# Ledger of designs, part 92: miniprotein binders against b1l550

Target 1, 279 residues: b1l550
Amino acid sequence: MRLPEELLERARDIHSEAPSHRIKLDRVGSFGLKVPVEFKGFLLLAEADVWVSLPEGRRGVDLSRQVEAIYELSNPPKDPFSLCREAAISLLEKLNYADSSGVSIRFDAPLQDGESLKYYGVEISSIASDEIINKIRVEILGMTACPCTAELIRAYKSSEIAATHTQRSLGILEVSTKAEHPDPDKLASIIERAMSSPLRTYTKRPDEGGLVIRSLSNARLAEDVVREMIHLFLEEFGHLPEDTHILAAVRSMESVHMHDIYAERSFSLDEIRKEISSH
Short names: E, the ipSAE of ESMFold2; O, the ipSAE of OpenDDE; V2, 0.75 times the mean of E and O plus 0.25 times the DockQ between their complexes.

## First folded at step 9 (miniprotein)

Design kb12 (at its last look DockQ between E and O 0.89; V2 from the best seeds 0.00; counts 0 for: pae E 10.8 > 1.5)
Fold by OpenDDE base, look of step 9:
Structure kb12 (fold): chain B 279 residues (1-279), chain A 94 residues (1-94)
Amino acid sequence: as target 1 above (279 residues)
Amino acid sequence: GEIRVTVEIEKDGKRIRFEYRFTSPEKLEKILKQIERIIRLFGADRVRITVEASSEEEAERLADELRELAERLGYDEIEVTREGNRFTVEAERE
């Protein structure tokens, strides 16, 4: 049953009313939308969040307009970076009472692994106000081998390659910049190279053995992985604006403990450059 | 009378189009600020703004304001065309 359009003229616009309490809200929007995106030749169904700020004098946000904004731009499907940025701008245009807007798009990014596919998690965001800030978060699993246990075993058995416990570790790089979104594949590559070894979706027996041996020969603490990620990031992305903010983190799902080990560093490019130059 | 402002902005082959309709001159300042904000955020290389008003004089005044906006935004080539009570401001930057 569709209500008569005449009712719209009689009904109060609840959203435009003054609120009972004049308080500004930072984010009001729709979370968990599904939008199609084109990424590296794949058509993917991504999860999206859209939001705007709400001024103190307005009771509610026109949520339907938010949804329309992102879906209008999603047909035909486009790359998630453009979609994110354009949608953030469109939100400010459609909702002119908002001081800021934001869009976040999440999906599993395909990554070629021989004849198979592996993946990494990606979240692409844009926040628009007086300027646009682009944010990207990449998460990819790798493998770490513990150097401490390796050293203990080496001391006991005098072997060149000491056995040690290995575990899956989640590497995280989050970048916030006024520049364009960094290449997520490059970020994923940095994370994988910073670990003891990458994970493989499909391994033949000889390849599996080689992967483990590589891990053992490249044993790293979670702290080592984070530092290596930062180092590699600076080599690849040192050209970004100095006010670019980075979070580098690792969550190691330790195989000998019931708990995870976590390490992180948050920094701006200018801060980390000063730190490194002082040594 | 009703004023209609249509904005088309382009960057690297990407286009956004939006339209404002209003009757109160007081809303004009707010709309102009919003247009400016969007143009800056998008980083448009090309802007086409069309204003239509009930009177030629009003449309012309609006077109002048839009021209000034384009100048402030650093566009190098600005052309204003007239068709009755409709003015179009086209601006480009390298």
Scores: ipSAE 0.261, ipTM 0.663, lowest interface PAE 1.9, mean pLDDT 89
Fold by ESMFold2, look of step 9:
Structure kb12 (fold): chain B 279 residues (1-279), chain A 94 residues (1-94)
Amino acid sequence: as target 1 above (279 residues)
Amino acid sequence: GEIRVTVEIEKDGKRIRFEYRFTSPEKLEKILKQIERIIRLFGADRVRITVEASSEEEAERLADELRELAERLGYDEIEVTREGNRFTVEAERE
């Protein structure tokens, strides 16, 4: 059913009225939109959030215009980075009372893993105001092996037994920059290389043993993984603007504990370079 | 009267188009600032702005203001063409 358009002449335009309390809102949006994207040759169903600022003198946001801003650009499907940035700009155009807008797009990115695929989490954002800021968060699972237990077992049996506990660890890199979004595959690679060993979707028995042995030879504390992620990030992305902000984190799901271990460092490129150069 | 401003911008072969329609003169300054912000954020190689107003004089004055805006944004190749009450400002940069 479609209601008659002449009702628009009779009905109050609620959204354009003044509110009873004149308070500016920073983010008013439509969240959880389903949007098709093309990423690295794959057609993926992503989830998007769109928002704008709302001035103190306006009661509500034109929600249909928000949805229009991203859906007009999503057919035919395009790469999520272009969609994210272009939609943020379109929001400012369509909702001209706003002084800022934002778009977030979330999807599971496929990554080649031998003869199969594995997936890692990606969330990208573009926030537009007097400038545009691009944000990306990558999450990928890897394997860590505890060096403390490995050393105790080595000392106990004088190298006859090589063993320690291993576990899944979730590596996280978040980057906020005025430059283009970093390539999520490169961020995922940094996280995996910082860990004791990557995880596989499927392995045959000899390959599975090899992963465990490699993790034992590359045992790392969660703290060491975070530090290595930062080192590798600086090698790959040290060219980004100095005010680029990064968060590097690991959540280790310790196999011998009832709880997780968490390590995190946030920094700007300028800050971390000064810190490193002082030692 | 009503003013219609159509903006087409392009970067690296990607094009977007948007339009403003307004009658209130107090909205003009905000709309022009929004157009400038969008062009700057997009980083366009080419900009095409078409203005249609109720009078040729009004459209020409707005087109001149948009030419100055393109100059402020660093566009070197700016052309204005006219078809009645419709003016087109085209700007390019290398």
Scores: ipSAE 0.000, ipTM 0.430, lowest interface PAE 10.8, mean pLDDT 85
ESMFold2 (binder alone), look of step 9: mean pLDDT 80; pTM 0.798

Design kb13 (at its last look DockQ between E and O 0.95; V2 from the best seeds 0.76)
Fold by OpenDDE base, look of step 9:
Parts: structure tokens; sequence; C-alpha cells
Structure kb13 (fold): chain B 279 residues (1-279), chain A 94 residues (1-94)
């Protein structure tokens, strides 16, 4: 059943009314939308959030217009980076009372692994105001081997390659920049290269053995992984604006403990360059 | 070489700035198309686009493409200025 449109003439516009309390809101929007995107030749159903700011003198946001804005731009499906930036701009234009807008898109990104696929998690965002800030968060699982236990076992058995406990570790890179979003595949690659070894969807027995040996021969603390991530990031993305902000983190799901080990560093490119140059 | 494109769009006193940095020429076409879409979506009355490249020749080529874009978008007043390897395209419409 659809109500007569004539009712709109008789009904109060609730959204445009003055609120009971004149307070600005930072974000008002629709969260958990599903939108199609094209990524690396795949058509994916992504989760999306859209929002705008709300001035103190307006009771509510035109939520239907927000949803319309992103879906207009989602057909035909396009890359999520352009979709974020374009939708953020469209939101500001369509909702002229807003001084800021934002879009976030989340999905599992496919990554080729031999004849199969593995994946990493990605969240792509754009926030528009007097400028556009682009944010990307990449999360990918790898494997770490503990160097401390390895050293103990080496001392005990006098072996060249010492046994040690291994575990899955989640690596995280989050980048916020005034430039375009950095390449998520490159970010994922940085994380994997910083780990003791990557994970595989499947392995043949000889390949599995090799993977484990590589991990054991490349034992790293969670702290080592974070530092390596930062180092590799600077090599690949040092050309980004100096005010670009980065979070590098690792969560190691330790196999000998009931708890996880966590390490992180937050920094801007200008800050970290100064730090490194001081040594 | 590294190419930097800075875009400023304005409508009714609202100004938005955004930037691209890339080294691959293959990305240029995609970026230009996006800039065009953004300008249209926003309904900008005024645009200022600055391009900086490793060579003057590359920057000039880009500036020419941006001028053509402004013309296609229906801007009436277009000005191109140069400072070394930096070109600025300013366009306005009523």
Amino acid sequence: as target 1 above (279 residues)
Amino acid sequence: GEIRVTVEIEKDGRRIRFEYRFTSPEKLEKILKEIERIIRLFGADRVRITVEASSEEEAERLADELRELAERLGYDEIEVTREGNRFTVEAERE
C-alpha cells in the first residue's frame, strides 16, 4: 500500500523543524547498506555507510536522499574508491545544510593464491568538508613464529632451524590522506612480507613443509612485524603528503597463551621521517 | 615522474579541495574522468585545477586536457597560468 502523495502537503516536515535542543551532530546516516562494486574484475556486494553532519537548528536528516545518492552512483557498479569520493560530494550537494559528509565501503578483497583465492579485509572511506580526506584500512592474516622460543630450543638441541610455536597474526594498515587512496593490494603485500610467512588457502604437502620452514627461519616478534610494516610502507608510499596519517598494528593470536599479543604505532609521514633522521 | 593534481571546486561560497598524486600515466585518464564527474555532481560555478609534473611538457599537456574539459563542461571564462612545471587552470561560469 502506498499512501497518497497529497498527504505530504498536509503533514509537517519533521526533519526541518527546530530540535528541542540546539546541538550539532557530527554524523547522521544509514549504516549497513549493501551496494555492488567492481574490484579487480570481480563484482562484489559490499557493505556501505553514508552520513552527513546535521546543524543545530535542524531536527533531522533526509535519510532517503542519502540512500538515493549512493545507489544512483552504484549503477552500473564502479570501483569503490571513486564511488566513495563521488558519493561524498553528491551528499554535500544534495543535503546543502550539511557542512560535512562521509562514505565507508567494506568488503573482502580477493587475492590470487595459486589456483585458488585468499582474501583480505578492506574498508574504504571518504570524508568531504572543505577538503576530501581518503581513508583505507586493510587487514590480512599471516603467520608468525616466535624467536624467543626458537632461541631456547636452538640452545637446547643445537639445531640450525629450531622448532618454535607459530600462530595466526592479523596485520593492520590504516592510512588517512588528502591524496587518493593507496593501493590496497600493495598494503596487503606489505603486511604479508612483514610476517614470518603468508597464509595459504591450500597447500600440497611439500609446499606446506616449505611454508613452515620459511616461517621458522624468519621468526619475528609482533614488534618486529610492526616495525617491518612501517619500513616497507615508507619505501612504497613515501611520496604521499607529509600530513598523511598511518596506523600500523599487529594482533598475534598466540598459540601458547589464552590471550593475544598486540603492538601498534600511529604516526604521520613528517613525524616518522623526523624520528628516523634523528638516529 | 610524479604528477600532482590539485582540484578546488566552488559553489555558492562553498569550496572543496582534493588532490591526486600518481606516477603512472595510465591513471591519468581515470582521474580526469573522475574530476569531470565530481564537477558535474557538485555543480561547481568555479573550478581551479593545478597540475605539477616532472617536466614542463607533461604539465602543459595536462593543462591542455584540463582546459578542454572546462570547455566541454560549459565554462565561459578559462584562464591558464604557468609557474615552472606547474600549470593552473581556472574556469568560471555564471
Scores: ipSAE 0.724, ipTM 0.895, lowest interface PAE 0.7, mean pLDDT 92
Fold by ESMFold2, look of step 9:
Structure kb13 (fold): chain B 279 residues (1-279), chain A 94 residues (1-94)
Amino acid sequence: as target 1 above (279 residues)
Amino acid sequence: GEIRVTVEIEKDGRRIRFEYRFTSPEKLEKILKEIERIIRLFGADRVRITVEASSEEEAERLADELRELAERLGYDEIEVTREGNRFTVEAERE
């Protein structure tokens, strides 16, 4: 049932009124929207949040215009990065009383894994004001092998036989920059290359043995993984603006412990280059 | 070589600046189309696009493409300035 259009002229415009308490709000929006996106030829279901700032003199946000801003751009499905940046700008145009807007989009990205697929987590955002700040977070699982146990076993047996515990580790790279979003596949690759070995959807026995041998030959502490992620990131993305901010982290689900190990480092490109140059 | 594109759009006193930094020629076409879509979405009265291209030949091609983009968007006053591999397209309308 559709209500009569004539009611629009009789009803108060609640949103444009002054509020009883004149307090600015930083984020007012619609969260958890389902949005189709197209990424690398795949049609994916993503989850999006959209918001704007609300000045102290305005009672409410035109929420339907917020939802309209992203849905108009998402049909037909398109690249989530373009959608994110374009929607952030569209929000400021449609809701011109706002000082800033924001869009976030979350999805699982497919990655070719032999004859099958595996997935890694992606969350992007764009925050627009007098400039646009783009953020991307990538999470992907890999395999790590403990170098401490490996050394102990080597010394104990006085043997060339290598052994240690291996486990899944979640690698995280988060980048906030004034340039366009970094390529998520490159970020995922950096994380996997920092691990002792990548994880596979499945393997045949000879390939499985090879993965284990590779991981033993490339044993790394969680701290080592984070340091390697930073090194590889700088090689690939050192060209980004100097005030680009990065978080590199790993959560290791240690197979011999009841709890996880966590390591992280946050830095700007300017900061880390000075740190490295001082050595 | 790296290509840097800086865009400033303005409507009714609101100004937004954003940028792109890439090396792949394949990205260029999609980035220019995104910039065109953003200008339409915002309804900009004034646009300034600064490009630091990887070569002078590329800069010449891009300057022509961006002038055509501004014309397609309905801008009447279009000014292009060039210095080697760097150029700026400045467009405005009433």
Scores: ipSAE 0.675, ipTM 0.891, lowest interface PAE 1.4, mean pLDDT 88
ESMFold2 (binder alone), look of step 9: mean pLDDT 80; pTM 0.802

Design kb14 (at its last look DockQ between E and O 0.91; V2 from the best seeds 0.00; counts 0 for: pae E 1.8 > 1.5)
Fold by OpenDDE base, look of step 9:
Structure kb14 (fold): chain B 279 residues (1-279), chain A 94 residues (1-94)
Amino acid sequence: as target 1 above (279 residues)
Amino acid sequence: GEIRVTVEIEKDGKRIRFEYRFTSPERLEKILKEIERIIRLFGADRVRITVEASSEEEAERLADELRELAERLGYDEIEVTREGNRFTVEAERE
């Protein structure tokens, strides 16, 4: 049943009314939308959030217009980077009372692994105000081997390659920049290279053995992984604006403990360059 | 070499600035198309685009493309200025 459109003339516009309390809101929007995107030749159904700011003198946001804005731009499906930027701008234009807007798109990104696929998690965002800030978060699982236990076992058995406990570790790179979003595949690659070894969707026996041996021969603390991620990031993305902000983190799901080990560093490019140059 | 494109769009006193940095010429076409879409989506009355490249020749070529873009978008007043390897295209419509 659809109500008569004439009712709109008789009904109060609740959203345009003055609120009971004149307080600005930073973000008001629709979260958990599903939108199609094109990524690396794949058509994916992504989760999306859209929002705008709300001035102190307006009771509510035109939520239907927000949803319309992103879906208009999602057909035909396009890359999520352009979709974020364009939708953020469209939101500001369509909702003229807003001084800021934002779009976030989340999905599992496919990554080729031999004849199969593995994946990493990605969240792509754009926030528009007097400027556009682009944010990307990449999360990918790898494997770490503990160097401390390895050293103990080496001392005990005098072996060249010492046994040690291994575990899955989640690596995280989050980048916020006034430039374009960094390449998510490159970010994922940095994380994997910083780990003791990558994970594989499937392995044959010889390949599995090799993977484990590589991990054991490249034992790393969670702290080592974070530092390596930062180092590799600077080599690949040092050309980004100096005010670009980075979060590098690792969550190691330790196999000998019931708890996880976590390490992180937050920094801007200008800050970290000064730090490194001081040594 | 590295190319930097800075875009400022304005409508009814609201201004938005955004930036592209790239080295691959192949990305240029995609970037220009996106800039065009953004300008249209925002309904900008005034645009200022600055391009900086490693060579004057590259910057000039890019500036020409941006001028052509402004013309296609229906801007009436277009001014191009140069400072070394930096070109600025300013366009306004009534």
Scores: ipSAE 0.651, ipTM 0.870, lowest interface PAE 0.8, mean pLDDT 92
Fold by ESMFold2, look of step 9:
Structure kb14 (fold): chain B 279 residues (1-279), chain A 94 residues (1-94)
Amino acid sequence: as target 1 above (279 residues)
Amino acid sequence: GEIRVTVEIEKDGKRIRFEYRFTSPERLEKILKEIERIIRLFGADRVRITVEASSEEEAERLADELRELAERLGYDEIEVTREGNRFTVEAERE
């Protein structure tokens, strides 16, 4: 059922009124929108949030315009990164009373895994005001092998071949920058290369053996996984603006413990370079 | 080499500045198309685009493409300034 258009002439425009309490709001938006995106030839259903600031003199946000800003750009489906940045700009144009806007988009990114696919988590955002700040968070599982147990086994019978426990570890890279979003596949690759070995969707026995041998050859503490992630990030993305902020973290689901191990470091590019150059 | 593109768009006194930093020439076409879309979406009456590349030849090529982009978008006044490997394209319309 559709209501008569004539009612628009008689109804107050509640949103454009002044509020009883003249207080600006930082984020007013629509969250949990379903948005189609095209990523590396795949059509994915992503989840998006959109918002704008609301000045003290305006009672409400034109929510239909807000949602329109992202949906108009999402058909036909396109790259989620371009969509995120473009929608943030469109929001400021469509809702001209706002001094800032924001868009976030979440999806599972496909990654080639032999003859199959595996997936890793991606969340991106763009915050537009007098500048645009782009943020990306990548989460991917890998395998870690404990170096402490490996050393104990090596010493046991003077063995040259180590054995140790292995476990899944979740690696996290989060980047906030004034430049465009970093490539999520490169971030995922950095995380996986910092681990002892990648995880597979499935393995045949020879492949499984290879992964285990690789992990034993690259046994790493969670702390050293984070350090390696930072090293590899600087090699790949050292060109980003100096005030780019990074969080590097790992959560290891230790197979021999009832609890997880967690390590993290937050830094700006300027900060970490000064730290490294002083040592 | 690294390519840096800084874009400033303005409409009715509201200004937005954003940038791209990339090394792969394969990304250039995508980035130029995005810049064009953003300018159209915002409806900018003034645009300032600064390009910096590892060589003056590369930066000049990019500036030429950006000048053509501004012409396609219908800007009346387009100025290009040079400072070594850095080119600035400024465009405005009535």
Scores: ipSAE 0.611, ipTM 0.869, lowest interface PAE 1.8, mean pLDDT 88
ESMFold2 (binder alone), look of step 9: mean pLDDT 80; pTM 0.796

Design kb15 (at its last look DockQ between E and O 0.95; V2 from the best seeds 0.00; counts 0 for: pae E 1.6 > 1.5)
Fold by OpenDDE base, look of step 9:
Structure kb15 (fold): chain B 279 residues (1-279), chain A 94 residues (1-94)
Amino acid sequence: as target 1 above (279 residues)
Amino acid sequence: GEIRVTVEIEKDGKRIRFEYRFTSPEKLEKILKEIERIIRLWGADRVRITVEASSEEEAERLADELRELAERLGYDEIEVTREGNRFTVEAERE
């Protein structure tokens, strides 16, 4: 049943009323929308959040207009980067009382692994005000081998390649920049290369053996992984604006402990360059 | 070489700035299309686009494309200024 449109003339506009308390809100919006995106030739159903700021003198946000804004831009499906930026701009235009807007899009990104697929998690965001800030977060699982245990076993058995405990580790790169979003596949590649070995969806027995041997031969602490991610990031993305902010992190699900090992570094490109140059 | 495109759009006194940095020429067409969509979507009264490239020739070519874009978008006043390898296209709508 649809109510008569004439009711709109009789009903109060609740959203435009003065609030009981005149307080600005930073983000008001719809979270957990599903929107189609095109990514690397795949049509994916992504999760999306859309929001705007709310001035102190307005009771509520026109939420339906927010939803319309993103869906208008989602048909036909487009790349999530353009969708994010354009939707953020659209929100500011359609909701003129807002001084800021934001869009976040999340999905599992496909990554070719031989004849199969693996994936990484990605969150793409754009925040618009007097400027647009683009943010991307990439998370991908890899494998780490512990160098400390390896050294102990090497000393004990006098072996060239020492056994050690291995575990899955989650690598994280988050980048916030005034430039366009960096390439998520490149970010994922950096994370994988920083670990002892990548994970594989499908391995034949000889390939599995080789994967493990590579891991053992490239044993790394969680700290090593983070430092390597930063190093590789600087090589690939050093051209980004100096005020670009990066979070590099790893969570190692240690196989010999009930707890995880976590390491991170947050930095701007300007800051880290100064740090490295000082050594 | 690295190309930098900075876009500033204005409507009713509100301004928004965004930037692209890329090295691949293939990305240029996509970026220009996006800029066009954003300008249309925003309904900008005034647009300022700055392009900086490694060569003057590249920057000039890009500036020409941006001028043409402004014309297609129906801006009446278009001014192009040069400072070395940096070109600025300013466009206004009556």
Scores: ipSAE 0.642, ipTM 0.869, lowest interface PAE 0.9, mean pLDDT 92
Fold by ESMFold2, look of step 9:
Structure kb15 (fold): chain B 279 residues (1-279), chain A 94 residues (1-94)
Amino acid sequence: as target 1 above (279 residues)
Amino acid sequence: GEIRVTVEIEKDGKRIRFEYRFTSPEKLEKILKEIERIIRLWGADRVRITVEASSEEEAERLADELRELAERLGYDEIEVTREGNRFTVEAERE
């Protein structure tokens, strides 16, 4: 059932009225929208949030225009990064009373894992005003091996074969920049290379043995995983604007403890370069 | 070589500035298509695109491509200035 469009001429436009309390709002939007995206040839279901700022003199946001901005651009499904940036621009154009707009898109990205796939978490956002600021967060699981236990076992017995405990660790890279979003696969690769070994969907016994040997050879403290992530990030993404902000973190789910270990560093490219140069 | 692209679009006195920084030449076509799409979505009256290419040869090719992009978008006042590896495309329409 559809109501007559002629009623629009008689009804108040509640959204365009002034509010009783003239207070600017930072984010007014629609959250949890389901949006199809295409990433590396895969069709994925993503979750999106869209919002705009609301000036003090406007009572409400035209919410149908907000949803329209992203859904019009999502058919046919396309690259989530282009969708994110383009939708932020479209929001600001469609809702011209706003001084800023924002879009976030979350999905699980496929990554080739031998003959199967594994997945890592991606959340991107774009905030448009007189400039566009792009943010990406990548989370991926890896394996860490304890170097302290490995050294103790070596010292206890003069053996060339080391042993230690291993555990899952969650690596996190978050980047906020004025340039386009960094490639999530490169961020995931940085995190995995900083770990003792990647986690696999499954292994056959010969492959499992190789994985364990590599993890023992690359035993690392959680602190050193974070340091290695930063080093590798600078090699790959040192060309980004100097005010690019990065968060590098690891949460290690220690197999021999009842609790997790966490290490984190945030920095701008300008700040970390000065720190490294100062020794 | 690194390529830097800065875009400024304007409509009704409101300006938005955004940028791209990339080293992979295969990203170029995708980025140019996105820039074209954003200009259409904004409905820009004026556009300024500044490019720092990795070589003079690349700058010349990109300047030609961006002039064609501005023509495709329907701009009738297009000016290109180039200094070595750097160029600026300014486009305006009535």
Scores: ipSAE 0.640, ipTM 0.883, lowest interface PAE 1.6, mean pLDDT 89
ESMFold2 (binder alone), look of step 9: mean pLDDT 79; pTM 0.779

Design kb16 (at its last look DockQ between E and O 0.96; V2 from the best seeds 0.00; counts 0 for: pae E 2.0 > 1.5)
Fold by ESMFold2, look of step 9:
Structure kb16 (fold): chain B 279 residues (1-279), chain A 94 residues (1-94)
Amino acid sequence: as target 1 above (279 residues)
Amino acid sequence: GEIRVTVEIEKDGKRIRFEYRFTSPEKLEKILKEIERLIRLFGADRVRITVEASSEEEAERLADELRELAERLGYDEIEVTREGNRFTVEAERE
């Protein structure tokens, strides 16, 4: 049922009133929207959050306008990074009482894996005010091989065995910058290259053997993986603004333990350069 | 070499600044199309685009492209200033 438009002239405009308590709000919006996006030729169903700031003199946000804005920009489906930045700008324009807007978009990104596909997690955001701050978080699984157990087995007097335990490890890179979003495939590549070996959707026996040999030849602690991720990130993205903030982390699902190992480092580009230069 | 683009858009006193930093010149067309789209979505009265190009010849080409972009957007007061590899395009309309 559609109600008559003329009722708008008789009803109070609740949203435009002053509130009983004049307190500004930082984020008022719609969270968990389902939005189609186009990524690398795939049509994906992403999850999006949209919000704006609300000044102390305005009682409510035009929530339907902000939802409508992102859906207008998502049809036809487009690149999620463009959608994210465009929606943030559009929200700030359309809801002119706001001094800031924000958009987050989450999806699983396909990644070519030989003749097959695998996926990694992506979350991007853009927050527009007197500047635009772009954030991206990438999560991808890889394989790690324990160097401590490898060394113990090597030292075992009567052993000809080259072995250690291997496990899946979740690598995380999160970047917040005033420049455009870093390429998610490059971030995923950095994480995988920091691991002992990438994970594959499937392998034939000779390829599986090669993968295992690679992992044993490149044994790394979770701490090593985080440090290598930082090194590789600086090689690829050291040109970003100096106040760019990064979080690098690994959660290792240790195959010989009932619990996980976690390692993490947060830094800005200028901070980490000073740290490295002091050694 | 690295290319740096800083964009400042303004409407009714509300100002937004954003930037791009890249080394792959083939990204330029996509970035210019995005800048044009963002300017249209914001409905900017004034735009300032500052570019630090990788060479003087690239700077001249980029300045020409950005002037044309401002013309397509309907700006009629367009100023280009250039110093070596760096240039600024300022555009205004009523």
Scores: ipSAE 0.579, ipTM 0.856, lowest interface PAE 2.0, mean pLDDT 88
Fold by OpenDDE base, look of step 9:
Structure kb16 (fold): chain B 279 residues (1-279), chain A 94 residues (1-94)
Amino acid sequence: as target 1 above (279 residues)
Amino acid sequence: GEIRVTVEIEKDGKRIRFEYRFTSPEKLEKILKEIERLIRLFGADRVRITVEASSEEEAERLADELRELAERLGYDEIEVTREGNRFTVEAERE
């Protein structure tokens, strides 16, 4: 049942009223929308959040207009990077009372693994105000082998390749920059290369054995992984603006403990360069 | 070489700045198309685009493309200024 449009003329515009308390809100919007995106030749259904700021003198946001804005831009499906930036700017134009807007898009990104697919998690965001800040978060699982246990076993049995416990570890790179979003595949690659070995969706027996041997020969602490991620990031993305902010983190789901090991470093490019140069 | 494109768009006293940094010429076309879409979506009355490249020749070519973009978008007043390998395109519409 659709209500008569004439009712709109009679009804108070609740959103435009003065609030009971004159307080600005930073983010008001719709969370958990589903939008189609095109990514690496795949058509994916992504989860999206859209929001704007609300001034102190306005009671509510025109939420329907926000939803309309992103769906107008989502047909035909396009890459999520452009969609984020375009939607952020469109929101500022359509909702003229807002001084800031934001869009976040989340999905599992396909990654080729031989004849099969593996994946990484990605969240792509753009925030518009006086400037546009682009944010990307990549999460991918890998494998780590413990060097401490390996050293103990080596000392005990005098073996060249020592047995050790292995576990799945989640690597995280989050980048916020005034430039365009960094390539998520490159970020995922950095994380995988920083671990003892990547995970494989499909392995034949010889390949599985080789994967484990590689992991054992490349044993790394969670701390080692984070440092390696940072090192590789600087090599690949050192050209980004100096005020670019990075979070590098690892969560190791330790196989010999009930708990996880976590390590992280947050930094700007200018800050980390100064730190490294001082050594 | 590295190419840096900085875009400032303005409407009714609101200004938004955003930046691109890239090395591949193939990305340029995609970036220009995006800039066009963003300008249209915002409804900018004034645009300032600065391009910096490793060579003057490359920067000049890019500036020409940006000028053409401004013309296609219907801006009436377009000014191009040069400072070394940096070109600035300023465009306004009534």
Scores: ipSAE 0.686, ipTM 0.880, lowest interface PAE 0.7, mean pLDDT 92
ESMFold2 (binder alone), look of step 9: mean pLDDT 79; pTM 0.779

